# Designs tried in a protein design chat: VH-VL binders against Protein RESPONSE TO ABA AND SALT 1 (RAS1). Part 28

Target 1, 230 residues: Protein RESPONSE TO ABA AND SALT 1 (RAS1), of Arabidopsis thaliana (Mouse-ear cress) (o04515)
Amino acid sequence: MPNTSSSQSFTIFVDGWLIRHRYFVEQLMCASSLDETNRISLEEQQSLVAQFLSHCLQYYQEKFASVSLAGDNVFTFFCPPWFNSYAKLILWVGDFKPSLVFKLTEVSVADLTRHQKDRISSLKSETRRKEREVMRDFALVQQSVADPPVMLAARRVGAVGMVDGEETDLEEAMEVLKAGMAAAMNNADQLRCSTVGKVVEILTPPQAIKVLRTIGQLHLRLRDRDQERA
Key: E = the ipSAE of ESMFold2; O = the ipSAE of OpenDDE; V2 = 0.75 times the mean of E and O plus 0.25 times the DockQ between their complexes.

## First folded at step 7 (VH-VL)

Design s64 (from b8 with light chain S96Y; framework fv_ebronucimab; at its last look DockQ between E and O 0.86; V2 from the best seeds 0.79)
Fold by OpenDDE, look of step 8:
Structure s64 (fold): chain C 230 residues (1-230), chain A 123 residues (1-123), chain B 111 residues (1-111)
Amino acid sequence: as target 1 above (230 residues)
Amino acid sequence: EVQLVESGGGLVQPGRSLRLSCAASGFTFDDYAMNWVRQAPGKGLEWVSGISWNSGYTYYADSVQGRFTISRDNGKNSLYLQMNSLRAEDTALYFCAKGDTYYLFESGAFDIWGQGTMVTVSS
Amino acid sequence: QSELTQPRSVSGSPGQSVTISCTGTSSDVGYYNYVHWYQQHPGKAPKLLISDVSKRPSGVPDRFSGSKSGNTASLTISGLQAEDEADYYCSSYTSYSTFYVFGTGTDVTVL
């Protein structure tokens, strides 16, 4: 059974994380503003980028730790209660699809050099390939639900006379499934982080700030429950 | 032949500055992130600093943050480390290390190393 | 910066297999597959031995292999040879704050 206490710990973490996230998004907004009064030095831009990336990484690391170490229910992350209905439409393995970053880059940065475009294109291809790999692995885990141990257990759960140990078998099977799901999610999360990081390194700090702003804002929108009323 | 050659090391007093250089050859320099790694005498390896392929991003170990500055000149296939406010604990053999990709993060495999240049900080 | 933990020394006879462990945390070795191994002979620069947990660069003998489980990566040297006597360091990517961390190093002795 998922340790309710661990799930609570991650939720608490997310609440704090979101506060910081909003702060970062505001900073990114200011840094990307054309207003000269809000322009920050190149060094400060670099620092802001690094801090935001670190902030994002922390989320996924904590997520990983929560599931893998604290024993939080991985299924919660596939249908996160903190996501709004809109977010559920675009969820890929528990969060945004890594390749979405490229679209966000396109809409955020108008002055990409040819060289940058080429590198982004290459990265896009690579990312899509890796997405397929993650999906393949994820699909295998999903299919494992149909494996005999799980199916036998499932068939027997409805039967009045579960034999001693069958419940344990089901639990074990579920643990295997959860572990597989957790692994797939971790891979997806790593791909998300990696893709964003790579895009950032292809871009100049000013360009990166614009993309990261967009990403940050998107994350907030995915968690905004008030948007369900619109 | 792929090669990295460090220079600029020497004996300096605490508080002084030193600039290290690394000359790269045999590969497309601007396709790779570059790094400085140091090794104190009889000690292990310590990552010091890294710079992205286009100098857009620089990163430092906490131990040198604010004191050291990494830079590169892609036109000269050169990597630099400006070391200010040197301390005794900065005494080490400093290696120039090539990243295996143009990405600085989420890699960390240094596939080519120089022979190092010795920096000694002593009163 | 916290170093990855390695045994101080490992020894073996020629032809034997030795394993060096590299233990980190859930934020480095346990989280990423960006664990690398370096060989360093006395007075020489480090040489990349294994990248990304288990990838062997060109020119590295197949008797060197890498693996990872949990927060611990391992380098295995099979068929130990005299030339394998050296210091071995693991490394891992960690975060945007610390970037790369090295292990404490392991002295491998061939008896």
Scores: ipSAE 0.789, ipTM 0.891, lowest interface PAE 0.6, mean pLDDT 91
Fold by ESMFold2, look of step 8:
Structure s64 (fold): chain C 230 residues (1-230), chain A 123 residues (1-123), chain B 111 residues (1-111)
Amino acid sequence: as target 1 above (230 residues)
Amino acid sequence: EVQLVESGGGLVQPGRSLRLSCAASGFTFDDYAMNWVRQAPGKGLEWVSGISWNSGYTYYADSVQGRFTISRDNGKNSLYLQMNSLRAEDTALYFCAKGDTYYLFESGAFDIWGQGTMVTVSS
Amino acid sequence: QSELTQPRSVSGSPGQSVTISCTGTSSDVGYYNYVHWYQQHPGKAPKLLISDVSKRPSGVPDRFSGSKSGNTASLTISGLQAEDEADYYCSSYTSYSTFYVFGTGTDVTVL
């Protein structure tokens, strides 16, 4: 598959994914607003949570496949066209910071037990440590651009013209860089998914539905596309 | 020091029920998700079911969905598996297992296993 | 429902290296680093041998190593010893609906 076709195919995937996302957000809003006499069963609440998490996981798995094939288009995923302009200003490694979920939990859930609060506090510390590890690894990949073989090959191309071997060395170095960037983004995405999953597991299903509703609404707000195109 | 001890296995006829227990000691049981894994005689390992620390979430392999119910009593440091509508293919050694993290959603590296309790479903 | 695919058996002479493959999909082994290996001797409970693709728990000899490429994880036993004769299983995290799957198992024989 051509690299530009992979990123274009993912944009089409996102359109369909957003339609399903709106459906799930509606289900989460309905489930969180029912009074006790009309409340869906605990089993149904667990199922809705699992379905929403699987829906979100599908996005990141499809992204992983697309990023792995992107070639020169890897940078598109760091500033994605399927996010609106405001969302692009606040991205962390191509998407939202994992630790955002803790703030969304605070605003969505009012009835955490002390044990849940302690577990969330510990998870927050763990998540921030892992965020720093992701950034450290990403910085090391970025520093490889200053690697002497890459810079030396670039200087020779500009000054002397293309020589066999030098072009191949540059191409090989650029492939290593792209692979490193893709790996860093995948590590960030897996931390995002893991953190949400762990927060959900600390929470009861009714609490989790409120948090996932808030997450889902935010996703829609920051991905609103297609402001009347003229 | 840290141990898991299963009990409640036995010989039963198809269509009958059994309840397995797992007694935990030597760690803070309340903090950990818990799992059941089974192994049919001469066969490989199969994950059966898992439960979150507060029982808020329970999960099942497709082969047992609707027939088995996992539960826990954190006050007694005990994990349970209620097995209904037993079939011959449920014949296995049943282990309880703990992961190296607190959660089901992460890892799944089972670092503590019991010795298992044998369930035989036969006419 | 899909299992992770392992060879049924692998053999080697003492001191040699053997490698056991564990093949899944791009949605499990290819996606996650939550791939683990277990050793099981007859009549015993499984023992965690490798976690998270390549991490050895305390007490596991350094002749056991793990790696992953694409949708396939590998366990390598270098310097094969008689006590390494056992069954070996891989496992992977999968999804929020079915969390864990095990491999089909590999019988390692020391010639």
Scores: ipSAE 0.764, ipTM 0.884, lowest interface PAE 0.9, mean pLDDT 85
Fold by ESMFold2-Fast, scan of step 7:
Structure s64 (fold): chain C 230 residues (1-230), chain A 123 residues (1-123), chain B 111 residues (1-111)
Amino acid sequence: as target 1 above (230 residues)
Amino acid sequence: EVQLVESGGGLVQPGRSLRLSCAASGFTFDDYAMNWVRQAPGKGLEWVSGISWNSGYTYYADSVQGRFTISRDNGKNSLYLQMNSLRAEDTALYFCAKGDTYYLFESGAFDIWGQGTMVTVSS
Amino acid sequence: QSELTQPRSVSGSPGQSVTISCTGTSSDVGYYNYVHWYQQHPGKAPKLLISDVSKRPSGVPDRFSGSKSGNTASLTISGLQAEDEADYYCSSYTSYSTFYVFGTGTDVTVL
């Protein structure tokens, strides 16, 4: 039977996901702390990377399913109550901004080759362009649903309440807006996953583990309920 | 000008090994992820294996995991597939394929294909 | 591993239009815009026909077009010609573990 509260269902999923996430972050921390002599095999490093990326993908796929069933609650996913106050300062379309991954890479890895630096620079430019496209497409959706009601409201200066039939037009406009918001969030989440995956592939597995550890720690910081302020 | 040429196929008995090669030319080989795709006689396409530009990441279809090893030599513009513990169901035409983007993760289409090399596993 | 579902065969007369469907799941075709189409003539390697749902590579005629709705991608061949008689395969990116999945393939016959 389907659960009608998509945001409540997603919150329950996230609670279990966070337990598994803490486990993966600890494995990444352990692997990233080993010196070159004690490094785990390349096959084991690659497996850990793939497992962590799959774990993160699962979050966004469950979010996509929940947002698709959210109805009016789609607005909640743009500023979710399950994120702490710190998270609200770095949210972009409901989660971290994809280009943040490049800053996390910069602070996590000191031994990039010239070839890797060139590839990262190129990917950064592409990612920033795609971020602008997501925002532009969303703005166009907002404009398309706002224009007719705004024009009608301007024409009805001094009128109170809705005219017969306007309720149906508003309901249709709201459905278009909700669909557009869901699409923008899905496009943003795909860009988040794509950017992380491509950065990982540019890097060596040992470098990638350091970056993924930092990203994993950020995920925990975004969902930590400010139990203690240092 | 841009081309991939496979070699190394042939008739081999079950349980034995075979090594396939793919020679690349006309593009900057060391920038691109490379792939092996196979097609059994009269059947459809199946992705077999992929390798990242720097050999940092290698991935395999479940059907070949633990038996096949993909590798590359960027200095020689060459891709390889070491096939161990061969089975009758590995009988197929094996294609070398290049992605239209640099990446294995969320990779683009396969824009350049070789002609394929036939591997027949039979007693 | 699950393949993308295509009809086994599609047929049409010269000058007509035919459409081939490619159905996946909400985790591949429904989630990503990385759906590609390949044309394969007997004894030949596959040739890229459409990339990223609807993009035509240089040299591919504009009578070939692609689209996607929900979990189903479609390839449409307008102005069908004798040389279009071939096998057509779709593909999609799936995940960080399985990467690519190909469709079951469709044989196009020009009557």
Scores: ipSAE 0.756, ipTM 0.881, lowest interface PAE 0.9, mean pLDDT 86
ESMFold2 (binder alone), look of step 8: mean pLDDT 91; pTM 0.940
ESMFold2, look of step 9: ipSAE 0.741; ipTM 0.872
ESMFold2 (binder alone), look of step 9: mean pLDDT 91; pTM 0.941
OpenDDE, look of step 9: ipSAE 0.780; ipTM 0.885

Design s66 (from b8 with light chain S96G; framework fv_ebronucimab)
Fold by ESMFold2-Fast, scan of step 7:
Structure s66 (fold): chain C 230 residues (1-230), chain A 123 residues (1-123), chain B 111 residues (1-111)
Amino acid sequence: as target 1 above (230 residues)
Amino acid sequence: EVQLVESGGGLVQPGRSLRLSCAASGFTFDDYAMNWVRQAPGKGLEWVSGISWNSGYTYYADSVQGRFTISRDNGKNSLYLQMNSLRAEDTALYFCAKGDTYYLFESGAFDIWGQGTMVTVSS
Amino acid sequence: QSELTQPRSVSGSPGQSVTISCTGTSSDVGYYNYVHWYQQHPGKAPKLLISDVSKRPSGVPDRFSGSKSGNTASLTISGLQAEDEADYYCSSYTSGSTFYVFGTGTDVTVL
């Protein structure tokens, strides 16, 4: 159908992506359960990690394209119908909060060296700072669209309804908000990919496989619509 | 003084092997991903290979994949490039380069470069 | 390895401005803000000139500036001087197993 919306197109993409995702999660589960004697080669571990990261990057690149074309539908990406009810309550800018990756790393890997712990701590601080920047910039966009209409209403003694030109100002404000939301989403998604990729690189390939398995399993659980009974 | 010094270049016949070394000083070598970049005479820059801080990840340009091996010794602050099955097309000045961030992933600018070591593959 | 497209040469007179373009794709220059510029004098190693599209390292004169629009990044040299005669290379981070792609290079001549 030629009239499929950008959010609907993305939902169709995600359906196919989830089939491949389940396959990768199974490969990661298998690889992460092997002991040192049965471990696949370093080259095979690196390949699996690279393939899974590429798979995740494909999701966010497709989302970037869809968000950039969303127009009025940009709001859908902040409260997306492809997530279950639990996921919707814990979303940060329409998807997982980047610093969650550090908690997933802690529960997945028990054999971190002191050097790795120090690097992770440093990256965690930087990630949290960047999360605050995303939220601050988004708050400034929200403020810029709210302030002019509110200030105009406050200055009008006894007035009800909009005066001539106020509707145009609100239309301008809505366009600024949509652009700001798209920018915030894209910045948040880039931080998500950045955080996962950098954590993987701090870790050894066997450790990274365990973390990526946990991340992959979380993605599946957040999209399990059969769990939505509320 | 932050410095990278390459060595090991020279004249070598096609099909032979050569090993390049890069000695690092003035920064915490074991925190940074390291890279090799080459430049053929009169030509542009080409990224050759990169290695993560702990040797967990190594990456290669398609032109050298399977023939070159990047490695590092953090205890010696040294980076290496083992070049096997050398071809005339591998003739170039080989630079050791450090990114301005720790990572290969979303790698930063190469803020520190060595002077380069010349590899000439000729019969 | 794919290369970013730069003009082969650019020329100007002392005091003029010259601009060098660097054109990539939507998966490198168009997607990431990790575009860097390097200056290389004959017989010397490349020197970092601009990082992350527009950031000048300490010691680089303010007459060097960078920008990006869509899939094209640009380096502008204002107040052109004789010592600016050199080769200039852009680079970009790219996704996948290749992390760096360099531009084809531009020879700047000061006439």
Scores: ipSAE 0.735, ipTM 0.867, lowest interface PAE 0.8, mean pLDDT 86

Design s71 (from b8 with light chain T98P; framework fv_ebronucimab; at its last look DockQ between E and O 0.81; V2 from the best seeds 0.75)
Fold by ESMFold2, look of step 8:
Structure s71 (fold): chain C 230 residues (1-230), chain A 123 residues (1-123), chain B 111 residues (1-111)
Amino acid sequence: as target 1 above (230 residues)
Amino acid sequence: EVQLVESGGGLVQPGRSLRLSCAASGFTFDDYAMNWVRQAPGKGLEWVSGISWNSGYTYYADSVQGRFTISRDNGKNSLYLQMNSLRAEDTALYFCAKGDTYYLFESGAFDIWGQGTMVTVSS
Amino acid sequence: QSELTQPRSVSGSPGQSVTISCTGTSSDVGYYNYVHWYQQHPGKAPKLLISDVSKRPSGVPDRFSGSKSGNTASLTISGLQAEDEADYYCSSYTSSSPFYVFGTGTDVTVL
């Protein structure tokens, strides 16, 4: 019953991360309150935004470290056990699609200025272009299994059985594939973080808190264990 | 034609305050995050502070947090750095800088720099 | 942690190649492709030389090239010329304070 230390360690990290995540979502819900006698200062709102973004970045940086050392277990990160079963069917490269944040912004913020709307529209176009680039690069990595050298090695193993030279060629091809998949996932994760960060930067701190609250609540729902039993 | 011009440097005593200004021209200042970078005499570069396009977010190096305040006036195409409780280690040439993107995120390729303004903190 | 490590100095003869290393961590150089290089002549402001690991801005000669492997970025100056005598700094984006970290700087001397 061997387990890779990388994916097992990351699952343990996620448990601790989710405890902190619930704390931040509660903070974001409290900060979006309209209670004038208890409204936190603008400076405190800026700090909460920065802390939540740092918290989200910590998840992806730890994931990057774990994926880089995952070996055969890199595939686990494309269908992660820490998401519920329903959420796994709608994932994009192992997590939410970066451009989802634009829809979440529209439903969370009612007071965008014209200048902010223009900036968000431009960022949305840029993000969609980058999403296509990530998918194109990912497709090229997947195609490396169908390249003639890899297919020839696989055919030789199937037809004759294992020969040391052919086994080594297949192992080398699989290591290239694993490295390429890990790189593609990291590019997707960086696009996720960059897109949220840029949307937040376009917004005022009060507006950003509303969007980040919605994002944080959605992330909890995608990992809600009770949803798997319904 | 794209230009950043710093001013407001000088000799001050420790514990005193100084305000730096940076005048921008030749680009749409309102769309860009802006930064301050300093260089102590004979030393390397140190990022000091950054501010988002609409002043909604400000960031500071740990060495200046709580003492320095970055601000901007988009109507005057101007960036400011209020430096309080100055220390000898704040002695440096202070540059304002613009990134090659609109954002502090994904930025740090400073493609436009001012000439710098010298701040000397000495008794 | 709060600065990237570069060699203090590097020297070469005209026409030779020199390489400057810039070592960070898996949280900056090893994570992001937002690694940049600046050239600074005495008494002058820094000038952007390389952005995003290997991209040359307009006007930068093609004898300047950049690369990255792991936590280390590299600047290579091929065909070294007298005007390349300057200080060189790398930088990397990071999402924690100070958000932008610079290297310690490398003094390039043309012999």
Scores: ipSAE 0.719, ipTM 0.863, lowest interface PAE 0.9, mean pLDDT 85
Fold by ESMFold2-Fast, scan of step 7:
Structure s71 (fold): chain C 230 residues (1-230), chain A 123 residues (1-123), chain B 111 residues (1-111)
Amino acid sequence: as target 1 above (230 residues)
Amino acid sequence: EVQLVESGGGLVQPGRSLRLSCAASGFTFDDYAMNWVRQAPGKGLEWVSGISWNSGYTYYADSVQGRFTISRDNGKNSLYLQMNSLRAEDTALYFCAKGDTYYLFESGAFDIWGQGTMVTVSS
Amino acid sequence: QSELTQPRSVSGSPGQSVTISCTGTSSDVGYYNYVHWYQQHPGKAPKLLISDVSKRPSGVPDRFSGSKSGNTASLTISGLQAEDEADYYCSSYTSSSPFYVFGTGTDVTVL
């Protein structure tokens, strides 16, 4: 088979994406450390912000393509092996919880105006509501696929083997679960991108660069596997 | 009521400049991203430019990048489009438009449109 | 070209249904539910007809409906009336500048 599987293709993509990610984090660190006298132009700040947001979106669009268009890997993305063991325990639908962005904003920016604080509070409430919607919709999928395995487990087997249709029902339930997981993942990833982009727009470009630097640094730290012993 | 009113259009020679204005009323102008959309005679809609609520972010269609400048004055509830180095292909009715969300990022539908101001670029 | 593809024209008789397609890519229509429809009568500003694939603004009759499947969004006008004769434009959000892409437009004629 000359073509790489979709999960191997995504792993190869991520290797290149991480090299670009480290480059962008370095640019954000450089830009955020400059004083007012040496600050880069507003146009250059907007460009850096736009490039980093595009870089982050590319990751989620490639993940979407790997799962939804190529038809595989959704289980892997709920428990992704490219994050360290600590990160895996704090993930929400396979990646960072969108409302974490508000805590990262709080620790990165000290000079928020009242107007910005009010808008961030409003967005935070909306983001938390949407997080609950993602989980509620996925719970309905989980409920719908639970019946066939439960009925099979409840059956007192007098004869060896599955009753006609039982294997098909389990296979159909598995496909419904995969589709529901893919939908939950894509909705969660869109909410992640949405939350970051909207926070960036509430902020001034210099404030946004500080937040994006912190987000980028955290992402690299969560992928750091050096603390995991072989 | 919620309204957008454009002004500043007219006949202008190629290579010259023109400044469009849009007066907003009936909503909290300084909360919303604002947009300019144009339509050449007999042609379709083309997004031209957008500006965030605090003027922190401005974006342009490739066709106008480097020639047009979008700006706003929140104290006057006004949006502007400075058009430099005008070309015949810039001839269009220019609409001021508000999204139904606060943001340019993942912008909502344009729920409020002005009536447009006609810009004709000819020698 | 980065425009969303619409049929140039559709036509129908009063009382019939017509459907207008709006085809994009997996990076706009296929990825986001931010597809909007605008109605424009000759000499008038565009009016928002449908937002976010299928939401009707207040005052828009229920004979206008929207849907999406894959990379294609559709606007359906049922019970076609003479007043529906207009140009119809779809739009979709894209994640990068220019952020907004409009469809090529469809002229609806009521014969």
Scores: ipSAE 0.747, ipTM 0.873, lowest interface PAE 0.9, mean pLDDT 86
Fold by OpenDDE, look of step 8:
Structure s71 (fold): chain C 230 residues (1-230), chain A 123 residues (1-123), chain B 111 residues (1-111)
Amino acid sequence: as target 1 above (230 residues)
Amino acid sequence: EVQLVESGGGLVQPGRSLRLSCAASGFTFDDYAMNWVRQAPGKGLEWVSGISWNSGYTYYADSVQGRFTISRDNGKNSLYLQMNSLRAEDTALYFCAKGDTYYLFESGAFDIWGQGTMVTVSS
Amino acid sequence: QSELTQPRSVSGSPGQSVTISCTGTSSDVGYYNYVHWYQQHPGKAPKLLISDVSKRPSGVPDRFSGSKSGNTASLTISGLQAEDEADYYCSSYTSSSPFYVFGTGTDVTVL
C-alpha cells in the first residue's frame, strides 16, 4: 500500500513551515540588530522567543505525528529529501546534534556572565550524556538488523520461494526495527528541543534572540537546495 | 527545612487588585523556577503562572494573561503575584509551587508546595 | 484542551490495586515524558507523587507507580491503604504554550 500519502503530508507541512520559519528568522534578525536605545520591549522579546520556540517545536511534533500516527516511513527521516548535501554530513539521528546549540551560543553571544557560563557548561555535560544514551539506544536498534529473523528474511529475499510465513516474519521484524528507529528519533528530537529551551532560559532575552537567530539561519541553510547547484 | 509560605490573600471586590507573596526557605531560591497554581473551591488544580530563575521569562495561563504579573526577588527569597482586574472566577486557593529543576521549559514537576492563600472575589 | 481527562472516582478495598488514567493528546502526554502525579488530601496542599511518568521522589512508597502508553498516562496504587484516600491529579507539559496542564482529578476511595 503506497506509503506515499503520509510522506507527502509531512512534505506539504514542511513547505508551509519553512515560509513561517523565514519570517521568524527575519524577525529575529531585526530584533538582534537593534541597539540598546531602539531595542524592543522585554515583553516583545519574550514573545518573539516563545513564538519561535513554539514554531520549532511544531516541526518535531508534526514529524512525530507523521511517523507515529500517520504511518510515514521513519527511514525517510534518516535520509531526508528536504535536506541538502551539506545537511546530510552533519546529521545526527535525523537532524542536527543537540550539543551543536552550545557552539552556536558561543559564537552568538559575547557577553555571557560567569554564572551563565557555568550553567551552560553544566547543561552541556548533561546534554552530552543524554546524547550518548540516545546513541546507545539507536545502536541497539541498528544491531537488531542482524537478528535471526531479519537475517533469515534477507537471505531469502533473493530466493524466488519465500514461503508465506517468512514474508510475515520479515514484515514483523521490519516493524520492530521501524518502531525502534522512531523511538530513538523521538528521543533525539526531544533532546534537541529541550536543549534549546534550556539554553534560552539561561540567557537573557536579548542573548536568546541572537542564539535563536543563528539556529534559525542554520535550519534554512540545511534545507536550501539551491546550494547544491553552486 | 524546605518551605514555602504564601500570604496576601483575602476578600476583594471584582475589579480590584491584590498582591500575593510567597516566602521561600530551605533551598537555593534562584536555582529554581517558581510557579503559582490555584484551586477553586471544590475544583481541580490550575496552573496560573511561572517565572524563570532570573525573571528573564514569565509565562501565564490564558485565563490570567494581561491581568496578573508574576515577579520574584531572589535577594529576599520571595515570589509575588500581582493580580489586577480580579474576577469572580479568580476565587481560589493560590499555591506557591517550586519547580524541581532550574528550568520552566519542559519541566513541570512541582516538588514543594505552600499551604496556599485564599483569594475570594465577591461583590 | 484545557485539562487532561481523568476518571472522576476510583475505589478499591484495602490491599487491592487501583489504576488512575490520565488521557491527553499527542501535543502533551503523547509527546512528552513530562507527566507528573500529585496526591492531595482534604484541606492539604498537593504533594508530588510521581514525576516524569515513573520517577518516584524520596519518601513516596513503592506501592505507587507510573506508566504511559500513547496519549494515556497511568498511576497505579498497589496494596491500597486507608491513607491513600485522596484526590489525585496528573499534569503534563504542553507544547502549544510553555505551560502546564492538570488533569480533572480523581477521587480515590478506600472501601
Scores: ipSAE 0.734, ipTM 0.871, lowest interface PAE 0.6, mean pLDDT 91
ESMFold2 (binder alone), look of step 8: mean pLDDT 91; pTM 0.940

